# Designs tried in a protein design chat: VHH binders against E3 ubiquitin-protein ligase UPL5 (UPL5). Part 2

Target 1, 342 residues: E3 ubiquitin-protein ligase UPL5 (UPL5), of Arabidopsis thaliana (Mouse-ear cress) (q9su29r532to873)
Amino acid sequence: SPEALHGGLFMEFKNEEATGPGVLREWFYLVCQEIFNPKNTLFLRSADDFRRFSPNPASKVDPLHPDFFEFTGRVIALALMHKVQVGVLFDRVFFLQLAGLKISLEDIKDTDRIMYNSCKQILEMDPEFFDSNAGLGLTFVLETEELGKRDTIELCPDGKLKAVNSKNRKQYVDLLIERRFATPILEQVKQFSRGFTDMLSHSVPPRSFFKRLYLEDLDGMLRGGENPISIDDWKAHTEYNGFKETDRQIDWFWKILKKMTEEEQRSILFFWTSNKFVPVEGFRGLSSKLYIYRLYEANDRLPLSHTCFYRLCIPRYPTITLMEQRLRLIAQDHVSSSFGKW

## First folded at step 16 (VHH)

Design p2 (from n6 with Y52S)
Fold by ESMFold2, fold request of step 17:
Structure p2 (fold): chain B 342 residues (1-342), chain A 123 residues (1-123)
Amino acid sequence: as target 1 above (342 residues)
Amino acid sequence: QVQLVETGGGLVQPGGSLRLSCAASGFTFSSYAMGWARQVPGKGLEWVSDISSGGTTYYQDSVKGRFTISRDNAKSTVYLQMNSLKPEDTAVYYCAREIVYDSWGLRYTFDYWGQGTQVTVSS
């Protein structure tokens, strides 16, 4: 619930310097999963790129939405400062708003292809043909729907009475884009930016931070690489204690991991390290090497981990079948955390 | 409000000894496992030792027989006695509280850490 999220998560940020890196990584991932869950009405997936998020203009129905966007800005700033990939991508329009940059027609191509194509056609139509057809009957208005209610928005004073023609069609398209994509999320962008700035060690305006980046740079910082996890890279960055690299159990482990789905592999990595995502530079970008330690308790026990040390503890399993069964069990999505019930 | 404060670090010659202390506050100390980790320059974060709430101890292989972890629940303090120190023991040593993430008891982490104390082993 929004109320519980508000109280508990804010308290944990008050003492972040004392918080262990494993707990912090776990917390960033879980919090972002909840914030960017479309069911919570704060963010929506972009229509033409379902991997990307933008603020939901309708989030205004929740009176606490300014606090949630400010909180989100704090979380993102801290994740960037700690070099933690949280697995989210922002829509280009949202990124441009954070950077304080104007949204061009080309910028909406992947956000709303229908509007992009329509506006492009309006601008490229022969001026004489456009004017002789009364500007296709267009006036300076935008029709919108919010919460099932349709409204007509004038793009300028008396816009309903101002006809579009070949002389003013660029102005029309510019205003249409601004009112469609920038204006509806201005408050959310403002609150996000406040939270983001508040977390910086030296007060750095969000515009100056985001202006220095291409969107692809931010993608790498927040999501990391898009490639499937490289098992060879993973193995190359893993050391052993209580096992030798040549032991049959180690050979079995990597063979099993190679056979797992990408989703199962990410679950094992998360179990092991509290990292769900690998940096763009691969496993060398993690803060340390990974470790497989031998458990000396029982040879059929489930694996254990200590996420601060990237340590996975496994017994000397007697068979590959038992090892596979145990690894598939810990790859299940149901994992409890120190943050309580989710 | 959880607070962990390490003391007892310093400069020591190879073969020497140090005793680190960690004063804990802001939680029910006797209910938690505690541990020590070290940040080795150029090698990253390294686990050193754990002690359970019931007093069971665990050690990294490189420190077994040389280091002893202990706790005093009445004083809310955990200790690390370091003997036969070697140059490779040079690091910032952190005290930390241990928790288990999951209901199955499988995923461990240190959730709160102290500010650390420098231990330097040099001739």
Scores: ipSAE 0.455, ipTM 0.801, lowest interface PAE 1.9, mean pLDDT 83
Fold by OpenDDE, fold request of step 17:
Structure p2 (fold): chain B 342 residues (1-342), chain A 123 residues (1-123)
Amino acid sequence: as target 1 above (342 residues)
Amino acid sequence: QVQLVETGGGLVQPGGSLRLSCAASGFTFSSYAMGWARQVPGKGLEWVSDISSGGTTYYQDSVKGRFTISRDNAKSTVYLQMNSLKPEDTAVYYCAREIVYDSWGLRYTFDYWGQGTQVTVSS
């Protein structure tokens, strides 16, 4: 079962002494946000899914890129080990490469429709027709045009001299796909894998880890569930100290959260727990219950959080309006994030 | 280098008492809040108590009236006096340094932790 697999996978990571779990969670999230920021050109958004990331082939020109990809591998491994959802999604091709799996024609269907259709036509064409037409004049080469320069890349030794026919056209397509989608990021994948491996116990190859997963499994591990945050689930996993569940302040609190945008809700969660995302299992998947504590200070004070223990301290606000104002204030990104301050 | 070393753990019968000590070094002890947390194997971290630099004390409800946190700045040591111990208090107890790590002074965390000391309450 996926659950059993998930549990077993974590035991393969190196046991690391964690100091400051709250800070650590936040660090993983923030660092990943920076690493996967398209502005730094290390990673690109996937062509088929804007939410997903793939290594930038052009990153090879950066003298620092090797260290960054290894570092990224380590960070991702550690995040997984600590069960921190960092909110990053990997491109399918990138994932397949990490798993050491071959990229199939179907895998590129949405990434490059033109190439997909062309390759499909080559494979589905009548063999006799294909051969009678000299394999459409194809040889084992990939023609590329970059910056106005045309280049011919051989897909195998002496590929320029090797004609495509009905017997070897499958091999041709496989090599074409590999050269187009896998080869350009091969070094980055290797570097990432090296970093990732550094965090694994007993010399477990990173490919073994990824091979045990579907892409959707990895998505769940890194981002959590695809569904919006459930306020009801959130409430069900929250305990109160210094408040009764029936107190008007508690009622106000949840009413306000329900009115918030998803982004605001996530900001509150982050402020509260240093988690931006919730596990696939929901709030039950978190390491602890959430706690709302009464803050016995000025009634207009902003909420406080103890992120190591998922404690939110709230004054006994006299009005729902004041509570909403204060909660919306802490929901602002610049307030909820502690980047650069630790 | 920041170091926190817990001592005083052990086996005790229900209703018994233990006093945990945490010796701190590598930082200005008097300038930081300190705290205690505990963890049962397979379960999450649980906050127990903390004490501000000024000596203000806070407790989890389950330990209120039974546990007392204190500090000796001259010795750079924080203590946890545990009385009327119960089986449910069985855990590894960790000493930690508490900090505010946001510019607004709103978010708190334990940034450095000791190795932990086992407390077992059993008849």
Scores: ipSAE 0.765, ipTM 0.917, lowest interface PAE 0.4, mean pLDDT 90

Design p8 (from n6 with Y52D)
Fold by OpenDDE, fold request of step 17:
Structure p8 (fold): chain B 342 residues (1-342), chain A 123 residues (1-123)
Amino acid sequence: as target 1 above (342 residues)
Amino acid sequence: QVQLVETGGGLVQPGGSLRLSCAASGFTFSSYAMGWARQVPGKGLEWVSDIDSGGTTYYQDSVKGRFTISRDNAKSTVYLQMNSLKPEDTAVYYCAREIVYDSWGLRYTFDYWGQGTQVTVSS
């Protein structure tokens, strides 16, 4: 239940005492996974890009919602400070709001095409024509229709009485955009920013932090590169102990990884390192090289990992089939990500 | 509260020896594996050695035969005897508690760390 999830998030944060890098990386990822889970309704998928998240305006009805957004701000700030890619992408509007930047008409082009086109038409229409047609009958109001109910929201005091004309149409459009895209998430942005600020040095206000970034920069910081994981890069940054690079098991290992889906590869990486995502720089951007160690136990044993040191321990499997079976097993979510589930 | 305090670091000549100690408190020491890691400034953390709750020891290849990890449960202390020290062993050495943190018993990590002790091997 949503309530259970909400409680769980707070409990996890409050009870976290571990300081190890492996545990911390995993914790950040898992917490963010829950926070940004659409089922929890705190955040929504962006309309223009399903991969991106924006605060849910409806979350305001939850009396605890401010705490959650503040918490989220803290978590995200900490993740950034620790250079942990948590795999979250923010919506452009959300990002702009965090940066304290005005949302332009161009910023909503892909978010709401209808509104964009309408506003563009209003702005580009011949002034004389526009005025001769009484500003198309527009006044400084936003009309909304929800569940068959029409509501009129004034964009300014006495907006219903203020006609749009060629002189004030820019202001009209600006106010429309603000009311439609900024105002609904204003409180969430404030709460997020508070949490975020609490974690940063007092010398850098949150707005300043985000203002110094492009959205793509933030993307890179939170999720890493846009490209799929490079197996070649992965291999290039892996050292072997107890194995030779020329060993058949090593060859099998990389062949198996190459055949895996991106999700499976990420699961293996997570199992191995507690990193789900790779930095923009690639594997060189990680704090350490990766290591494959020979496990001197039963040759059919599952791999082990020491996540603080990016160590993967693998038995000397006798066949590629067995290796693949074992690797695919650890690539399963319930195996690869188990922290906090017990 | 879990506390780990390292001692025994210092300056030694190549070929010399040091014994590091880590005093643990705030948890049932005998129930946990313990380990040592080291870090050179500007470089990543490097695993050195582990000892499980049963006394089984594990070592990085580079320190095998030279380093010995041991524990005294009565004193809640883990030790690292370092012999035949090399300049390459120069680092800050950290004591840590090791745990298995997955339900399958497959994933290990150091969850608590000491402040570290400097070991410098130089002529």
Scores: ipSAE 0.783, ipTM 0.925, lowest interface PAE 0.4, mean pLDDT 90
Fold by OpenDDE, fold request of step 17:
Structure p8 (fold): chain B 342 residues (1-342), chain A 123 residues (1-123)
Amino acid sequence: as target 1 above (342 residues)
Amino acid sequence: QVQLVETGGGLVQPGGSLRLSCAASGFTFSSYAMGWARQVPGKGLEWVSDIDSGGTTYYQDSVKGRFTISRDNAKSTVYLQMNSLKPEDTAVYYCAREIVYDSWGLRYTFDYWGQGTQVTVSS
């Protein structure tokens, strides 16, 4: 709900007293998780890729929606500046709009298959046939039906009176696509861009930034690599203090991680480093190596982390079973996440 | 406003000693753990040592036996005595306030940092 979003965002913002890198990383991630939570209805999941997000056209009905999108723009900009992978993927159409690029027919192929096919047929139909059939009776209008209400939107001045023919059908399709996919989120894009720009040097327009990128580039910047976390890469970039690499506990540790689900692994990583995602380069792309330290306390104590330094402190567990139990415990969301806890 | 100001850095020969001081203000010093970190330009931040509010000390393995962290609550100051310095100890040293920021008391971070003081160990 909008109220939940407001509450969550304000809570995070107000409680941000710490300036350390660990807290900062975590804050970016958690705030983005809240912003892009479908339950908050600010953003919607993309139809073509469930992992990707686009502004909710309906969000404009919220009087405070501009603030949210500006804030989102700022947060995303800051995350990028700090090279924090927040795990957010943008919808292609949304990305194109941020870049100020025109949405092509191919761009909507998977988003709206019906419209894509229809438009494709219109464009590929024999011109003589198309014209002889009065352009299939099409005029420069978009007909929409929402909540049982039918609406006709003119795509151009006097569009209702303008017939589609073989000469103007490309324009017709372009206008349809724009009206259907770009126009509904135009304001949100503007607000986002404004927020984004506020965080960048006044000399670099947000459009310029996005125009220099492919969507995949942005994906890499925001989410990191597409591949699952490599345990071997993780291990290769981990150093030990108070443990030897050959110690049983270290062996157990990596065995346990290897058996974990990707989600559990990410939770451990987050607990450890305040990073949920790894850069495209892998663990080498992180600002520091990871460290496992021996915790000289009770052998059944839970692990500790120092997130500024990527330090994980583990007691010398007597059994692999105990270690696994403890690691799985810290991998739980309520333990690994500090949202609302500071 | 929380402020941390490091002093005591400088140039020293290998085997030499330095004592860093960090003057803290703007918070109840005695209630917080304090720590030292170091960073070489272009490299990642490295934890050196920390001392909790109770006076328990922790050290990175590479500095154990050589460095000693201490605190004077009356002066709101944390110290790092560095002995037997090595060239690899060359870095900017930062003082920071350490906090636990999760409800479980498991996750720690440095939330406020000083400006840093340069330590150079060279012959």
Scores: ipSAE 0.790, ipTM 0.933, lowest interface PAE 0.4, mean pLDDT 90
Fold by OpenDDE, fold request of step 17:
Formats: structure tokens, sequence, C-alpha cells
Structure p8 (fold): chain B 342 residues (1-342), chain A 123 residues (1-123)
């Protein structure tokens, strides 16, 4: 069962003393946002899915980059260990490499349609026809054109001299895919894996962890559910102190949240809990219930949060208008996120 | 290095009392709010109480009237007097330093935690 798998996976992580769960959650999220920021050029957005990330092959030019990938591996491992959804999605090829799995032709279908179609044609062509046509003149080489420079890369020793035929065309395609998609980020994957391993128990290799997962499982672990936040689920997992559920302020609160954009809702959640994303299970998947506390201060004060305990403190606002104004204010990114003091 | 060391935990009968102490070192104790949290194995962290640098105290509703948080700045120690203990109070109790970690002064967290002390309330 998915639950059993999930439980088993977490047991493989090294026991680390957690200090400051609220800070840690936020730290994981913010650090990952920076690491996977395309502007930092460590990772690139995937060609097939803009939401997903793959190591930048060009990152090898910076001698410091390997350290960053190792660091990234550690951070991701720790985030998983602490069940923090950092909001990062990995590219399929990247994931497969982490798992030590071979990249198949089907895996690149959406990544490189041209190459996919070409390879498919090679594989599906009548063997006699293929051989009678000298394997279409193909040899075990990859021809690349970058910045106007043409280069020929041998896929195996003496690949230039090795003709492709009906018997070895599968091997040719496999090597082609490997050279095109796996080899360029091999070092980054190794570095990432090394960092990741540091956070695992000594008996569990990183590959084994990823091999136990589907990509969708990893997505769920890192990003949570794909669906918008359910306000009803949110409400169902919130308790009140100093307020009654029937209080007008509570009614106003949820009405306001329902009117908010997804981004604003996530900002409120982050302000509240240091979680930007919710587990695939929903709010029940969080380590604690959420709490709304009455703040016995000025009735126009901004809300406060205690992120370690998922506490939101709200004044007894006199009007829904004021409440909305204050909630929208804390939903601003510059307010909901902390910088520089931790 | 920031260090928090809890003491005073143990086994007590329902209705009994315990006094937890947390000795702090490695930072200016008087400048920070301090707090207590508890956790039952397999369950989430639960806020119990905190005391700000000015001495203002706050409590979870379930412990109000029974628990008292206090601090001695001269000794760099925060205390939790627990009276009228109930089986439901059974947990590992942690001392922690509380901070505001946003520029607006709106978001609070416990950044450093002690090792915890077991409190068991049982007949």
Amino acid sequence: as target 1 above (342 residues)
Amino acid sequence: QVQLVETGGGLVQPGGSLRLSCAASGFTFSSYAMGWARQVPGKGLEWVSDIDSGGTTYYQDSVKGRFTISRDNAKSTVYLQMNSLKPEDTAVYYCAREIVYDSWGLRYTFDYWGQGTQVTVSS
C-alpha cells in the first residue's frame, strides 16, 4: 500500500535531531526555491514540462557547482525526511537517473519528438529493408551542432567504424539516448546522489530509494497534491481557541479565504505554518491540526503566527472589510516570507 | 553554542505535581522569550506555554490554571510548574527558545530545543 511504502521510506533516513520545525520547514522551502531558480543556472526547466527541473549540463563549468549539487541532494533528502513539501518537481530523465534506471525511448517521447520519431523509425523498419539500405548509412556516432559547431561523438569505441544494422540497432538507439540525455548530467546526478546518501542510513543507497518510487510518488512527496487547496478540507482541520466556530469572525475568515486566489491562499498557509504546499492526503497529512487563536490586542492589529505549532492569532475584527484588508496584507509575499533574521 | 537542558520529568500519579526546569546557555537569556512544548510519540508537537522577555505568560487552554511558566534570568532558567496533572499530560516535554523571525514582527517560532524530558502521569 502507498501508506506502507511511505512509512518504510522514511524509516530509511538517518535520525536527525530536529531543531525548530517551523524554521526548518521554511528554510527547506526557501533554499529549494533559490537552488532551483533558473536564474542560478544550476537547474533548467524541463522541455516537456515547464514545472519540472533537470540539472544544467553547463553547470560543470563552475568548479563550485558540484558542491551545490551535493548540497541540493542533502537538502532534498532532509526535506523528505521531515515530510516538507518544498514545491519542486524533478524531470523524468533526472528521476530515472537518480534511480539508476535506463532511459527508454518512450521516456524521451515528449522531450525530443524528433529524436523519438527517428529512433522509432529505425527500430520499427523492416530488418531486411534496413539492412539492404546499409542501415541508412548510420554509424555508432552522435552528431551534434552547438553554436554553429558540428561535432561527432562516438557512442562506443570505434563507433565511427561500426555500422548500424538490424541486429544492433536497438543497442544503437540505447546508446544514443544515453549519450544525449544521461551522460550530460551524469556528474551532477552523482553529486546529488552523494549528498542524498549522506542523509540516509548507511545501509540504503540513494538508488534504492528512488527505485521504490514512481515519479508521481516523488512528485507527491516534494510538491504535494496537484489539486488546488481545498478550503473545506482546510476548515475541517482547523480548531479554534478564543473563538467559537459560529462566531462571525470565523465565518468571515473562511469567506475571505474562499475569495482569494490560489497564490494568496498559499501565502496565508505559509504565513501560518511555514508550509507552502499541502501533502497529497490534504490537511490531514500535516503533522498537526491548524489553530486559530483569538488575539486579545488591538482589534486592528495584523494577525500573528506561531509556525511551529500552526497557530494563527487573529484579533476580533469588527468588520469583514477590516479582516479582509489585514489578511490580504499578510498574504503579500514580502510579509508572508521571512528573510535575514534566521 | 546554544544549549537547553530540561530536568524534572518523571512518573507521577494523577493529581500530582511536577516542576520542570530548563537551564539555558550560549545566548543572552534575558533577551529571549522561552517556551514549553510537548509531544506524544507518533503525534504532533503541541504548544504548552511561553513567556516573553518581559515576563508575560501564555498558555494552552488545556493547561490554563494548572501549569505556570516562569523564568529566572539570573540563573538563565525557565520553569514549568505542573499541578493537577492528568494522564493526558503524558508526553515528552521540551524547552525551547522563542524568536520572531520576520521583519514585520508577526511570525514566531521555537528555534532551539532541548533534548526533552519524559513526563508520565499514570495510576
Scores: ipSAE 0.799, ipTM 0.930, lowest interface PAE 0.4, mean pLDDT 90
Fold by OpenDDE, last read:
Structure p8 (fold): chain B 342 residues (1-342), chain A 123 residues (1-123)
Amino acid sequence: as target 1 above (342 residues)
Amino acid sequence: QVQLVETGGGLVQPGGSLRLSCAASGFTFSSYAMGWARQVPGKGLEWVSDIDSGGTTYYQDSVKGRFTISRDNAKSTVYLQMNSLKPEDTAVYYCAREIVYDSWGLRYTFDYWGQGTQVTVSS
C-alpha cells in the first residue's frame, strides 16, 4: 500500500546509520524498486515505453504525496551522486519537465499518436483553407473524457471564446500539449525537484542539471548501458584469490554464468556487489575489480559475498552440477536481497 | 554512537614493521567481527583482513604471512600487525565493523568505518 511504502521508505532513510558502500548501493536499488513499483500507483509506466516511468497524476490525492515525491527526488539525487545505477528510466515528458524544457509536438509522437496526428494536421493545413473553414471550429479548450465524464478545460483565459486560426494555431497546439502532459504532474515535478535540490549544492539548480543532459545520458546514469551484460567483460575485470584462472572451478563458474538468463546474471552480480546494473562503460566503470576467493570450508557450502569489496567466496566445488545448483540458489531474489520488500 | 579510531600509522622503510590499533566504542565489541581495509590514492577500497567474533582470521593473499589481525575484547580494540612492509602497502588503512546483513548469513559488509591512518612505505 502507498501508506506502507511511505512509512517504510522514510523509516529506512531516517534510520540508516550504516555507511558502508555495499549497503548503500543495495539500499538505493531496493528503495527505487519500491518507489517506482507500479503497484504502488505513485508512478506509472509510460504509454510509449513500458520501461519508463512518470508520476501518476492521480497521486495528488494521497495525503503523503508531497513528502513522497520530495523523498524520491532526494533518493535519486543521492544515487546519482554516488554513481549508483538504480535501474530506473524516466519518461521523456517527465524528464523535459524536470529540465524546465517545453514539450514539443515531436516529444509526444509516441505517447499519444492520435493527438500528435491531429495537432500535426492542424499545423500543416493550408492557412487559407484552415481559416476559410473557421479553424475547424476549434477554440482554446481541451476536452477530456474520464470514466464517462466529459470535461472542458480552458487553455487560456476565456479560451472558450477564442477561436483557433492559422496565426494562433501554433500557440493552441503548444498550450494543448502543456495542459495535457505537463500540467497534470506539475506539482509532483516541483516536489521532486525540491527534494533533488536539497541534496545538491545550493549552487546547482536541479533544472540546470537536467538541462545539461540528454535523456539518453540520464538513462545511462540511472540504469547504465542498454546492452546485455558481457560475460567476457565481466571475466576480464575479475581477479582470483585461492584459485587459478585455469582451475576447472573457474571455468565452470563462467560457463554457468554464460548459460544463465540475464536476470539470473544480474542477480549474481547483485549478490556479489550490491549492483544490479553495470555502468555504461561496462565493468571498468565500477569502483573496483571483482574478486573470486576460494572459500576453505565445506565443499558444498553456498557462496559468500563481501559486497563492500566485490568479493565472492566460492568453495572448491567437486562438480559443475553442484556449482550450478548453488549459484542458481543464490541467484534467487529472496536470497540476493537483504532488505525485504516494504 | 559507534566510533572507530585508528592509530599507529606512519612512515616506515621497506622491510619494516608497523602495528595499527583501532579503538572501538558505542557497541558490544565482542559480538562483532572486525576488519581492516586500505585505499591507495586514486584506487578503490581493498580488503586486507578481518577477524570474526570467535577469533577466526582471514587475509588477502597479498598480505598473508606478513600481516596479523588480532583483537582484545577487554579493551575493545582490534590490531593489525604489519611485518615485512612493501612500498605496495602504502595506503590509508581503515578499521571497520563487519556485519552480516542478509537473513541467510551469506552477505557481509563493513558498516562502520574509522577515519583511517596513513601508512607510507618508502626508502
Scores: ipSAE 0.789, ipTM 0.928, lowest interface PAE 0.4, mean pLDDT 90

